# VH-VL binders against o27280: the designs that were tried, part 422

Target 1, 266 residues: o27280
Amino acid sequence: MDSMNVPEVLEIKRIVEESESVKTFIFSWDFRREVRPGQFVMVWDFRDEKPMSVSLIDPVRSEIGISIRRVGEFTDRVHGLSEGDLLGIRGPYGRGFELMGRDILLVGGGIGMAPLAALADEATARGMRVDALVAARTADELLFLDRLEAAGVNISTCTDDGSCGFKGFAHERLLTLEENHDMAAVCGPEPMMFQVMRILDERDVPAQLSLERYMKCAVGICGQCCLDDTGFRVCAEGPVFWSQELSRVREFGRYRRDPAGRRVPW
Short names: E, the ipSAE of ESMFold2; O, the ipSAE of OpenDDE; V2, 0.75 times the mean of E and O plus 0.25 times the DockQ between their complexes.

## First folded at step 18 (VH-VL)

Design cd9 (framework fv_cemiplimab; at its last look DockQ between E and O 0.94; V2 from the best seeds 0.88)
Fold by OpenDDE, look of step 18:
Structure cd9 (fold): chain C 266 residues (1-266), chain A 118 residues (1-118), chain B 107 residues (1-107)
Amino acid sequence: as target 1 above (266 residues)
Amino acid sequence: EVQLLESGGVLVQPGGSLRLSCAASGFTFSDYGMTWVRQAPGKGLEWVSSISGSGEWIYFAPSVKGRFTISRDNSKNTLYLQMNSLKGEDTAVYYCTRGDYSYPFDYWGQGTLVTVSS
Amino acid sequence: DIQMTQSPSSLSASVGDSITITCRASRKISNYLNWYQQKPGKAPNLLIYEASTLQSGVPSRFSGSGSGTDFTLTIRTLQPEDFATYYCQQTLSTPYTFGPGTVVDFR
């Protein structure tokens, strides 16, 4: 437990190119340290540190995977690494997804599919029926389709440009799907999640949503990821929240705080 | 006091183009999504397009998708609607309103009339 | 798309009356419904959001109720300034759709 906060220097075993902008880095993992889908780790490249969701949990191979989208200087450096290179990993942190029922719906957008892919593996291993709505701007940004299919997940896709599956947004596609599930897990752009949550609410489907906020400490101390009014710390009480919890969070779907604490609109 | 002022509405020929502007004041413009709603003469209200505070998230009504473009300049507190390939059915008063997927349309401008002649 | 209907299309009432306008959605929309008032030659004004929450500055004689598919706007003690057209709007999903409107005239 005390060692959880000390970065462990791990060798990159494999790199999977998921898309042009997303890579999954595979590491050996000691599963005496439990990790759950929806939790995150802090990735340290010996210069900077960023929170990243766990996208693969493989107890058989004793491996975890971390999917990283190339979006800035840190991720540029990480994407430049090769198999055999080293990264520091500390964690896992946060509250992960809780599985319940027989049928689960996954709704993911872009890199948001990372934690959901891990959840899908667990759910299918438990014998649950898993439906996944995978959304992206374009077909080439759809993630983990082959992996999900191999796991027995029923996949529905939607793209903004109609290049694959339903032409439109995730909430629009979801509205056309009339089947109800015992539970839903959602992760992606917050505007997507906000609108998806409304539909799930209307259908009385219990939903868990994974939020992304600026995180510094990851241990609930610095307060950088604190949500307005509620005082929820995304790194401690989240990043996975129930829809009922998020309904109390004024800023959800509307804005976020930057490192300086200023409002940043979506 | 929140104020929205539309401009740019004129008479245009079918197939023509027009850009509408909406000047906002009385609030932090970038904190809110903005929306265009139109109303044909003697008819009801029709949602046209919405844009998030940052401008990254944009939504269009099917009737205008591919022909209209919504944008904003937060440094100028201004919302825009670029209308191309205009049709007679686009004739309407166009209202600028504060709000999007996350807020109700709580403030409206007085509108600007766009007339597409046949 | 979600279709919205309103009833009646028009009604006449006197000052002091209580009137009710109904809005129906083609599918369940929970409480994701707004009400707007539009006076002749003017822009719409938000009255109620989320089916029953009164917008700031709106008189308390206005109230909204309902959930699912059926919604109601009630105006108690109708005032001269309440002469207008009233629209409901669903906000569950894009495209956002409005009801056709209800015209309220005075006798």
Scores: ipSAE 0.931, ipTM 0.963, lowest interface PAE 0.5, mean pLDDT 96
Fold by ESMFold2, look of step 18:
Structure cd9 (fold): chain C 266 residues (1-266), chain A 118 residues (1-118), chain B 107 residues (1-107)
Amino acid sequence: as target 1 above (266 residues)
Amino acid sequence: EVQLLESGGVLVQPGGSLRLSCAASGFTFSDYGMTWVRQAPGKGLEWVSSISGSGEWIYFAPSVKGRFTISRDNSKNTLYLQMNSLKGEDTAVYYCTRGDYSYPFDYWGQGTLVTVSS
Amino acid sequence: DIQMTQSPSSLSASVGDSITITCRASRKISNYLNWYQQKPGKAPNLLIYEASTLQSGVPSRFSGSGSGTDFTLTIRTLQPEDFATYYCQQTLSTPYTFGPGTVVDFR
């Protein structure tokens, strides 16, 4: 490439408090830069830059929304911002979800529901039937339930502590749900996705899963997001992968690598 | 060479508590999930609980959920099983094994016998 | 919970025989099934994972097959050290259920 993408400085138009720990930041967006559900952007707070999933795609209002969970120093600083404050945005990047058929299953854990909420909006706008399994540790961490319901999505919930819906893990709830969908889209903690993928593979449901890895460049040149033995770059060939692609990736569900390249277990 | 050594199995009365330990060596302990499997005398194998390498992902068999706690200390290469509200049905040899949701149980300790009787 | 059954519960065989042990799951589990061997007084030993993949160091006379609900462990040319109890285990989902075991005895 002749040059790297440079962040565009944008004003925060609105902030939606999705939960105690998750906020959605909404920006005006020129949709000549197309955005697909499952793609991500790099968010720059003028000190550091992190990948974040797009959770709202609204070409009619010329808006995008970025949902951010407070998990560390960077996200703490961003959560302290107000409407009118500035952030740098570069992207979108990566391969998004592809819709197929008429019946889709979404399986989301925690903040992983963010890109799935965007996908649900597109699927329902196309007239698809959308089932969503929304998982979290506690009821207060279940995201986007009202938005999904308003879109006509059939929602099942599970929480680790049983405070809402099925008490247990997403893969355990999934065993009790309908087995016939044309496709599935999965995003959440990688151990959840690994166990969910086994069940979807057994059902012969084509599945797309969105992985999270450390990223620096986001355009495929630095190697920080590469998956062992396959050479897949999460920022370029992903973050959304088909389950058959991931079946070739030995690290999926088992470990990841930190910025120094050290193996880190889930 | 991977080695797992369980300890702590003794005779306890019903309603009592007991903590089992498993000392691990010969591999990078924190890279692997760990599991407890038990076997009542003369009976088959029963999965009890698994814990991921980081300790963040924990799973229990229905028969022990709410009574048993699994933990690990990666700085000491040690897996633990805290057993509370013990019943006669908990009488078994308890094996420590390497593996979890993502790995088969490929290495096993020798087991430690827990007897629950009055 | 996914229930596992095994057949037969026991069998008698001679050195050199070929034997077959079957395992059935109460629901489809694809190939998410392991086989273990346990000799008297000893811990179990992993033989086969993902229905048919032989664990490192396990003799090639052991083989596994099956998918869905029905699975088979075959031991060709039975050796003296193969007299043991054999367990299947499903790994599709928690709880990770074992079969009740099959005892292979010397005739």
Scores: ipSAE 0.784, ipTM 0.901, lowest interface PAE 1.2, mean pLDDT 91
ESMFold2 (binder alone), look of step 18: mean pLDDT 93; pTM 0.953

Design cdS (framework fv_cemiplimab; at its last look DockQ between E and O 0.62; V2 from the best seeds 0.00; counts 0 for: pae E 15.1 > 2)
Fold by ESMFold2, look of step 18:
Structure cdS (fold): chain C 266 residues (1-266), chain A 118 residues (1-118), chain B 107 residues (1-107)
Amino acid sequence: as target 1 above (266 residues)
Amino acid sequence: EVQLLESGGVLVQPGGSLRLSCAASGFTFSDYGMTWVRQAPGKGLEWVSSISGSGESIYFADSVKGRFTISRDNSKNTLYLQMNSLKGEDTAVYYCTRGDSSGPFDYWGQGTLVTVSS
Amino acid sequence: DIQMTQSPSSLSASVGDSITITCRASRKISNYLNWYQQKPGKAPNLLIYEASTLQSGVPSRFSGSGSGTDFTLTIRTLQPEDFATYYCQQTSSTPYTFGPGTVVDFR
């Protein structure tokens, strides 16, 4: 299904090093193709094509930013590129976040803060009060803190090793925070999202969670991104789901599937 | 087909230590979280500890935190509970069950009795 | 900690009766409520999870309802094998607390 949508070859305009393992690649973008926080793009390095988070949506400067964590062969090659080098981009795809109310909680783990950073910009531009819980394994992996602060976001942090903020998991820190939000948006490691979803459901806070699954076509035809027992396609009905939709998904938080379709533990 | 078999329950003295094992079969062990639940004689059920399928997420009841350790060996399909600094209040039948915070406890072993008595 | 209570603590019933057992949480737990059956000398057996979802292989005479803080287990047309102790359990937050149990005895 690569032949159904052809990537547009774009020049890397600017590279921002967010951490030792995460870079944001910035491209000029024609916003006649609308992009919403929570949607994804397929990034093609002329060998492979992978889904990646949109972390910056700037219609004024006609730019988008794609944040990529170095985790394997594809991302190693992309991290080796320089400004002026070329990448293919197709999209955007999927269902993005929907904002509601006046008070929003963001809960992000690791690279999961990328789509939430874009959402924070939209929420603050609408005049919403934004609280963010930013989680990582270590202080050096906490992403987008300066950007969120500059946007007027109230930040709480946690790290597994205690090197910054609360020592522990995001859901443990969440139990110690105020419960007065109109909605929440959650993105990060799926075990974290599952635990966070249970707390938010207990608090009666409407939540949207962004899932990651293996994708090939990105348009809902190949079935590679399907969730067990429901048939939801992450690339078509998601990647952003309401917590009520996700409560019917047996695999959520329990296991994942590798590119060969095998169940693997979290 | 899912089977869980606990072992290791014996009489121990207060302050002693004991390791329980649970042998699992009939399912892909590493795909599932596992839990220990205990029941004192003639009493109700008490959750003790849970561990995720990968072993990365571990939770304890306050009553055992700092004294008990949970672990798993996915290559041997075995769940463990290491119990240290045992007290009389730890006397119970200990059940191994399949499940963790992400799901209900759907399969149970028949339990192993731990008695802590001076 | 979330405290769980059950009512009644015991009841007597005849084969063919319909019975209802209630469970209350000390704070909202959404639908993260499970029901278990336990017979003397045996391990617990899962009946219902997420308040109302019947576990595979459990007879349809069992049903669960409720959300938030108040939940019920109903057994219609009680059978001889249904005389047991029934426990509710919340899995909203640790500790994953069980109720104290309800003993269902043959009259």
Scores: ipSAE 0.000, ipTM 0.495, lowest interface PAE 15.1, mean pLDDT 86
Fold by OpenDDE, look of step 18:
Structure cdS (fold): chain C 266 residues (1-266), chain A 118 residues (1-118), chain B 107 residues (1-107)
Amino acid sequence: as target 1 above (266 residues)
Amino acid sequence: EVQLLESGGVLVQPGGSLRLSCAASGFTFSDYGMTWVRQAPGKGLEWVSSISGSGESIYFADSVKGRFTISRDNSKNTLYLQMNSLKGEDTAVYYCTRGDSSGPFDYWGQGTLVTVSS
Amino acid sequence: DIQMTQSPSSLSASVGDSITITCRASRKISNYLNWYQQKPGKAPNLLIYEASTLQSGVPSRFSGSGSGTDFTLTIRTLQPEDFATYYCQQTSSTPYTFGPGTVVDFR
């Protein structure tokens, strides 16, 4: 049995309250097992298992962080845990972000900022200039602002209700920004990503986008996360895709499939 | 067969309000984004507003932003356009169409005429 | 906003002719362009989407091409029912702007 596919039972070292609905769970990590921003792990609470993005990679402290939004029964249980409690973690899985160039634009919405926060840390550590457009429904839902600022990231915020920064959606704010970047990384609600990708394409900015789909195996076997027409498996070929790849994915920005395989609109 | 039927278009005074409805049939309504497009008499087509299948994503033309509201009731297969603070330049045939940023406007209703005049 | 232009604004043709209508976007819109046909007093009908994909039920004499900023609608062997106004539309970003239209009438 592949050791990577066996959940390792880890103790929650710390819990960071990111927002009312988001917590970051920090674990000790053996960095002999490499992890990249944009990759995900399967979190097991001994009842159910869900894919979660890695939001913190700290080789100095030998820690990783997993940010989890409270959205259902599984996450409700996890959010009820305390420091010292146990979770099963297996992975990491999937294709992470690739950094290139000197200037990078991050566009994140809600919990989508989780993998981007990790990417921001890596990019800044490499000496890259990082601009981040952080979007949320309200100011209270804006994530990782202090962390990003501490890392030296140039932050622009937007909120649906205008409670912080630009009033409007991320793509609307992006249209008001004229700066060119060597590449962009995008993660958030798929409708947001869909619009942002189009703008970036118009500007000839290479873009990587992280998709979310229902996953079971995380190893490309079950096909639950398979994208229509292309056969791309989000857990294997993704979750990070280049815009050129997603341009071939008809369902992108249009719908996703639920656990029963039914089309669910965005 | 996909069918879209608009209703509610009438004569209204400037500053008035009006609510348009679009009854959809022949497809799974909740699976598709919906859009309102208008056409002033003798003029071209103008995009007004779009709403995603779930209703979570909404977009407006600047010309109507803050005055119009788009909504849908998926249990009734109906799309709505609430128009407030109507102006003369809002006079147009208003079309309901299936589609949004996720797809082309592949089906259209017959349209309903809204006339804003004193 | 993305500005859409069409050329010509109007043209006269005969049954059996082949005609070409062009559409230009002020910015690159990839292949996010649709073509519609509208007859007087009627709602528009989708002809082509994503620049070159023929809508189901539309005759094969209609074709679309182009990418980026320049697009073309071609009607081969014009039929009596093809005399109408044609609009291009970009769906790359909001607002989803339409071209001003091209009127195709009888010579």
Scores: ipSAE 0.018, ipTM 0.574, lowest interface PAE 6.5, mean pLDDT 93
ESMFold2 (binder alone), look of step 18: mean pLDDT 93; pTM 0.948

Design id1 (framework fv_acasunlimab; at its last fold request DockQ between E and O 0.84; V2 from the best seeds 0.87)
Fold by ESMFold2, fold request of step 19:
Structure id1 (fold): chain C 266 residues (1-266), chain A 118 residues (1-118), chain B 108 residues (1-108)
Amino acid sequence: as target 1 above (266 residues)
Amino acid sequence: EVQLLEPGGGLVQPGGSLRLSCEASGFTFSKYWMSWVRQAPGKGLEWVSYISTGGRSTFYADSVRGRFTISRDSSKNTLFLQMSSLRAEDTAVYYCAKWYIGRAFDIWGQGTLVTVSS
Amino acid sequence: SYVLTQPPSVSVAPGQTARITCGGNKIGSESVHWYQQKPGQAPVLVVYYDSERPSGLPERFSGSNSGNTATLTISRVEAGDEADYYCQVFDESSDHYVFGGGTKLTVL
């Protein structure tokens, strides 16, 4: 019944070093608990618990992968773990990406490529043409390029410093790319997603955006993940939203919320 | 006011052709996938076809594939269904429907009756 | 390909609760939408994303979806709720929309 609200303790089966700052932790997973691209899990290190995107969904090997960027004390502790060590996993939670049509554009910034890598695998398995714009600050932080290429994804890159691909921001690179796609999926820093969403809307490309906001309970009980204008909760009604849902929301791209739920400018 | 209007319809012979149109107003037509859904007299709803926002991708139910062609003209806010090689089982009320989040339909036309009979 | 199964009819007394089911293999993994259709009228969306209510619909309409069954629930049923009800999903494997066969709700 509500068993997914209690962390299951799982052994880290493999660790993939995706970059200097990002590792993917792979666990055995019983796929009777279905996982969809765009859903998240809560990762518990027996001290604290944080939401993390699922980046690998492999029913054939009965495995999931969770990609974690080292940004603070929790993620520092998790990055210090080895294969064979234990973590608690709750979930999955949230709304995943939905697919329609014959092609899709993925736009990912930094760790935001994690859920999009899982989506790319699903989209290509369904016979869709997949284009991906992979963005990062530097070339060393471009994620999942080899995996995307192996899946048959057409990759464009951009880096803030120009060390790989287009020099500039993701939305600037997007302006130079082919305009026609049946749909798009976007995940990354919220300012990037806002700018990308505006361009896609002008091109009449329906988009789904993954919003990863501060969440305490992961089941939608607390108010910290709410969007002001709609009352949507990222953990219950997201994290994936269609752009039509977000275009009515004044908060998106304009301010964020602190842990107490107060509005803070970007 | 958000509306979908399907003028037309009519009686055609088996093997004949008919073109349906659906005029949209009150929303930005070019931003939405569009569908045709039909309902035979006394029967349930049957999806017929959908088309992407740019018109580049089209999809059809098996029952109509190869005989029907969906298209759109965003400059005229109009969705079309070109029906050919019509059969008696194509007799139905034809609705146009607007895509909604979750891959639902939130706005439906009033429907237009197509009768295929000798 | 993908099939949604609904009971042909459901009868409920006024003021009681109606439950209309929609069966499908692993339908709990799909987003299920529900439409009300009165005689001679176009369908009207009453529930989307399993349990969300469009603006303007009474809170008496609600939905759930788990396992192989999605359910539309209408509490405090009124005579005006008498209609045909259809469930719908999008089947990503076929790129087709799929409707259930419909359920006639009778209020007696």
Scores: ipSAE 0.817, ipTM 0.916, lowest interface PAE 0.9, mean pLDDT 88
Fold by OpenDDE, fold request of step 19:
Formats: sequence, structure tokens, C-alpha cells
Structure id1 (fold): chain C 266 residues (1-266), chain A 118 residues (1-118), chain B 108 residues (1-108)
Amino acid sequence: as target 1 above (266 residues)
Amino acid sequence: EVQLLEPGGGLVQPGGSLRLSCEASGFTFSKYWMSWVRQAPGKGLEWVSYISTGGRSTFYADSVRGRFTISRDSSKNTLFLQMSSLRAEDTAVYYCAKWYIGRAFDIWGQGTLVTVSS
Amino acid sequence: SYVLTQPPSVSVAPGQTARITCGGNKIGSESVHWYQQKPGQAPVLVVYYDSERPSGLPERFSGSNSGNTATLTISRVEAGDEADYYCQVFDESSDHYVFGGGTKLTVL
């Protein structure tokens, strides 16, 4: 196996509190190992290991950022860490986002904005016009707004409770936006992504979507992240998929497999 | 049947103009980026231009920028390449190509020969 | 300008394995696609996304990509595999599609 499969023990350089439930952990990174928005790393706290999207890529400062939402035991432990503490990081893995065209629409929900924030930086650096639809349950769960604004991104917000921006879901807000883009990148709750993909398809906007599945090996061997029917491995053929690929995936937007392999609804 | 048909090639003098067309069938044309790729006689493939689905964004190889214009008409399922100020080095078989996953090309026309000669 | 380098020719006996390389700076971080072109015909996509096969292509065609080299592998080569093969990437820095120079595969 490639050396990238051995976790590198890295010191947490900085922690950014993005919201009550989300923190971004910053690490020094050797960019001889390239990383692209949409790719993920395996984060090891010396007890367990979980895949996490890269949310910051800064070659100038030689840093990467990993945004983690507090959702369980592993993330609880990680959220308890401080600057100077250590984590194991291996990767990056998977397929990242691909950029084409002059403008891009980003549609993100909750922690799904993590890889999109990194993509926004890259797209902006490339000179693309970036529009972002940022969705969350409530205003205080909206992520990376200041960062996106600073990057020159045109932001539209959407909240379930109407506490900020459009009251409703991302796909509903999208229906009110008439402008078409050269392409779109989508990441968030799968039901959201499913609806957004349908709208984008109807509008003839090519779209990439980042999927979340239970992962174990991250190298396409164990099959835990395999999608039904197609056999796509989210860790190898994803996590970023083109909409054309996902159109072949029956489970997309409908159900997922839990760690035991059981079908569970979203 | 999925196919791309490319009429419009022919012989043209240096400095002349020519408009190529590529008619798509068998797939939803409006949903895909489209490209022109050319191949000089006995040479390799060279990308010429690509256009976004809505036609809002166009891109060109340095060798043709300012001289060639890519466009599309979704109502006619047709891709166009307007060539002007043609040069001998523009002599090639011109292929239209359909975008595919990962920015590949899965469908190609049979190509049309453009010969620029005095 | 991003450059892809291919050997001009590769020869292989029937039934053997042909390997065609495509070199590029950090090409392993790019999505590489391969095309087969027979004389007088349009190119045909044979491998995309480094290692994916389009529908209808035999399993004899495979691809890999790491470091600075992408490789198209054709196992159990047949006479019908004789063709020119091109690798291709998209250079985001220049917004250009880039093709390799092509490799002529000869089946001995």
C-alpha cells in the first residue's frame, strides 16, 4: 500500500468554532501530497477512525482544515480536543470536485458545506463566479458565511425555520432562483441533494454531488461504502459523483446502509 | 442511436472562413457540454474548443482563440464552429465530441475534413 | 501548458499484455481518459476516470494512474486491438483539454 495509507500523527494547529456543533481543525500539511476539494481524509483519534471532508486547503500557509460535526462518540472525543493535541490523518482519498466553466452554483446543507467551502476557495482563485446557496435548520447552523463572503462568493441563505434568509428547504429556494450556471456542486442531506439534483437536471445544469456513506477502509477493499446495484464504492469512485452517475444509483435519496449492512431510511 | 453528424468541411483558401456544424441525435443535447477536437493529417488529437450546456461560456485553445467561435442551438440539437482567418495549420479532420463523466468524451462524430490550401 | 507524454509506439504479440503509458506532472491527481483510434475512424473511449470502462468494452481494457504516470493495460491482446491510443486530461489551470501525442500499438 502507498505511504498515504499510514496515518500521520499531526498536531492540531488551530481550532475554529464554526457553530455550536461544528469545529474546524487546522493542520500543517505537506502539499507534496496533493489534496482537492471533495476529497476526504481518515481521522484517527487513536481509538476509532472516521472519514472527514477537507474543508480548507491553503497551500500558502501549508495548512488543511477538517470540519467536524458533533454527532456521536468519536466526534464527541474529537470536539474535546484542544490546540496542540494530536490526531492521526491518512489520505486524502476519493474523487474530488472537477471544475469547468465560468461560474458555479454551490448548494450545501449543514456540514455538507465543508467540502463546498474548499471548492469555493479554489473556484474563486481560478477566477470563477461562485454563487452559494447555504442551507441549515436554523440561522446558527449556517456554516462558513463569513469565509465565503470574504472570498467574494454570492451567498443566498435558507433556513427551515426562516430565522435567516429564505424560509424553507434548499430545493425550494433553488426554484426561486432563475439564473443558470455552467455547473453546480452539491453536498448535504441526501434528500436535499436528491431534490436539488432533479431541479438542476431539469435546468440542464451539470452537477456534481458528494455522498456520505459508512466507510471503513477508504481504499475500496472492504465494500462497506458500496452503493447498491452499481457497485460504486463511495471511497474510491466517490465521494463526488456526477449527477449522471447518481442517476444510476437507485438507493440515492431513498435509503442507505448502516454499519451492519441494513437498509435504513434517511 | 446516439450519434453526431458533422457536415460543412471542405477546401478553403488561407484567410478564408468556414462554418462547421454538428447535429446530435439519440441523447438530450442540451444537457451536455460539447467540444471540437481536430486531427491534422498523420498527427494526434488536438482540442479546439468547448461550450457550456447553455452556451453561456465558451473556451478555446490558444491556437484558435480570436479566429474560431463555438456556438450551439439547442432547438436544433446542433453545435457550430465558425472558423475565420484560416491557416494552413488548421488543416485537419474536425470532430465534435460529447462530454462524459469526468470530462471525458464518450460520443464522437465521424469527423469532417477541412483543408486550408492555396 | 500541461503536457502529456506517450511513447510513440508499443509492440505486443497476440495473447500478451500491452501497457501504454501516459506521463504528466502529478498526473496521478488528474482524471485520465483513454481513447482508441483505428485508421480512418473516430476515437473511441476505452477507459475513463483512470480505470473505469465504458459499457460494451471488454474487461481486457484496464487503467491505472499514480504519481506521474497513467497506464492503459490491454490484456490478451487481439489483432483488432491494433490502433492508436491517446490519453487525455483536463487542465483546470488553463481551461484546456489536453491529449497525449498518441501511441501506436502494433500487434505482431
Scores: ipSAE 0.935, ipTM 0.960, lowest interface PAE 0.5, mean pLDDT 96
ESMFold2, look of step 18: ipSAE 0.779; ipTM 0.898
ESMFold2 (binder alone), look of step 18: mean pLDDT 92; pTM 0.947
OpenDDE, look of step 18: ipSAE 0.918; ipTM 0.948
ESMFold2, fold request of step 19: ipSAE 0.807, 0.812; ipTM 0.912, 0.913
ESMFold2 (binder alone), fold request of step 19: mean pLDDT 92, 92, 93; pTM 0.948, 0.945, 0.949
OpenDDE, fold request of step 19: ipSAE 0.933, 0.931; ipTM 0.959, 0.957

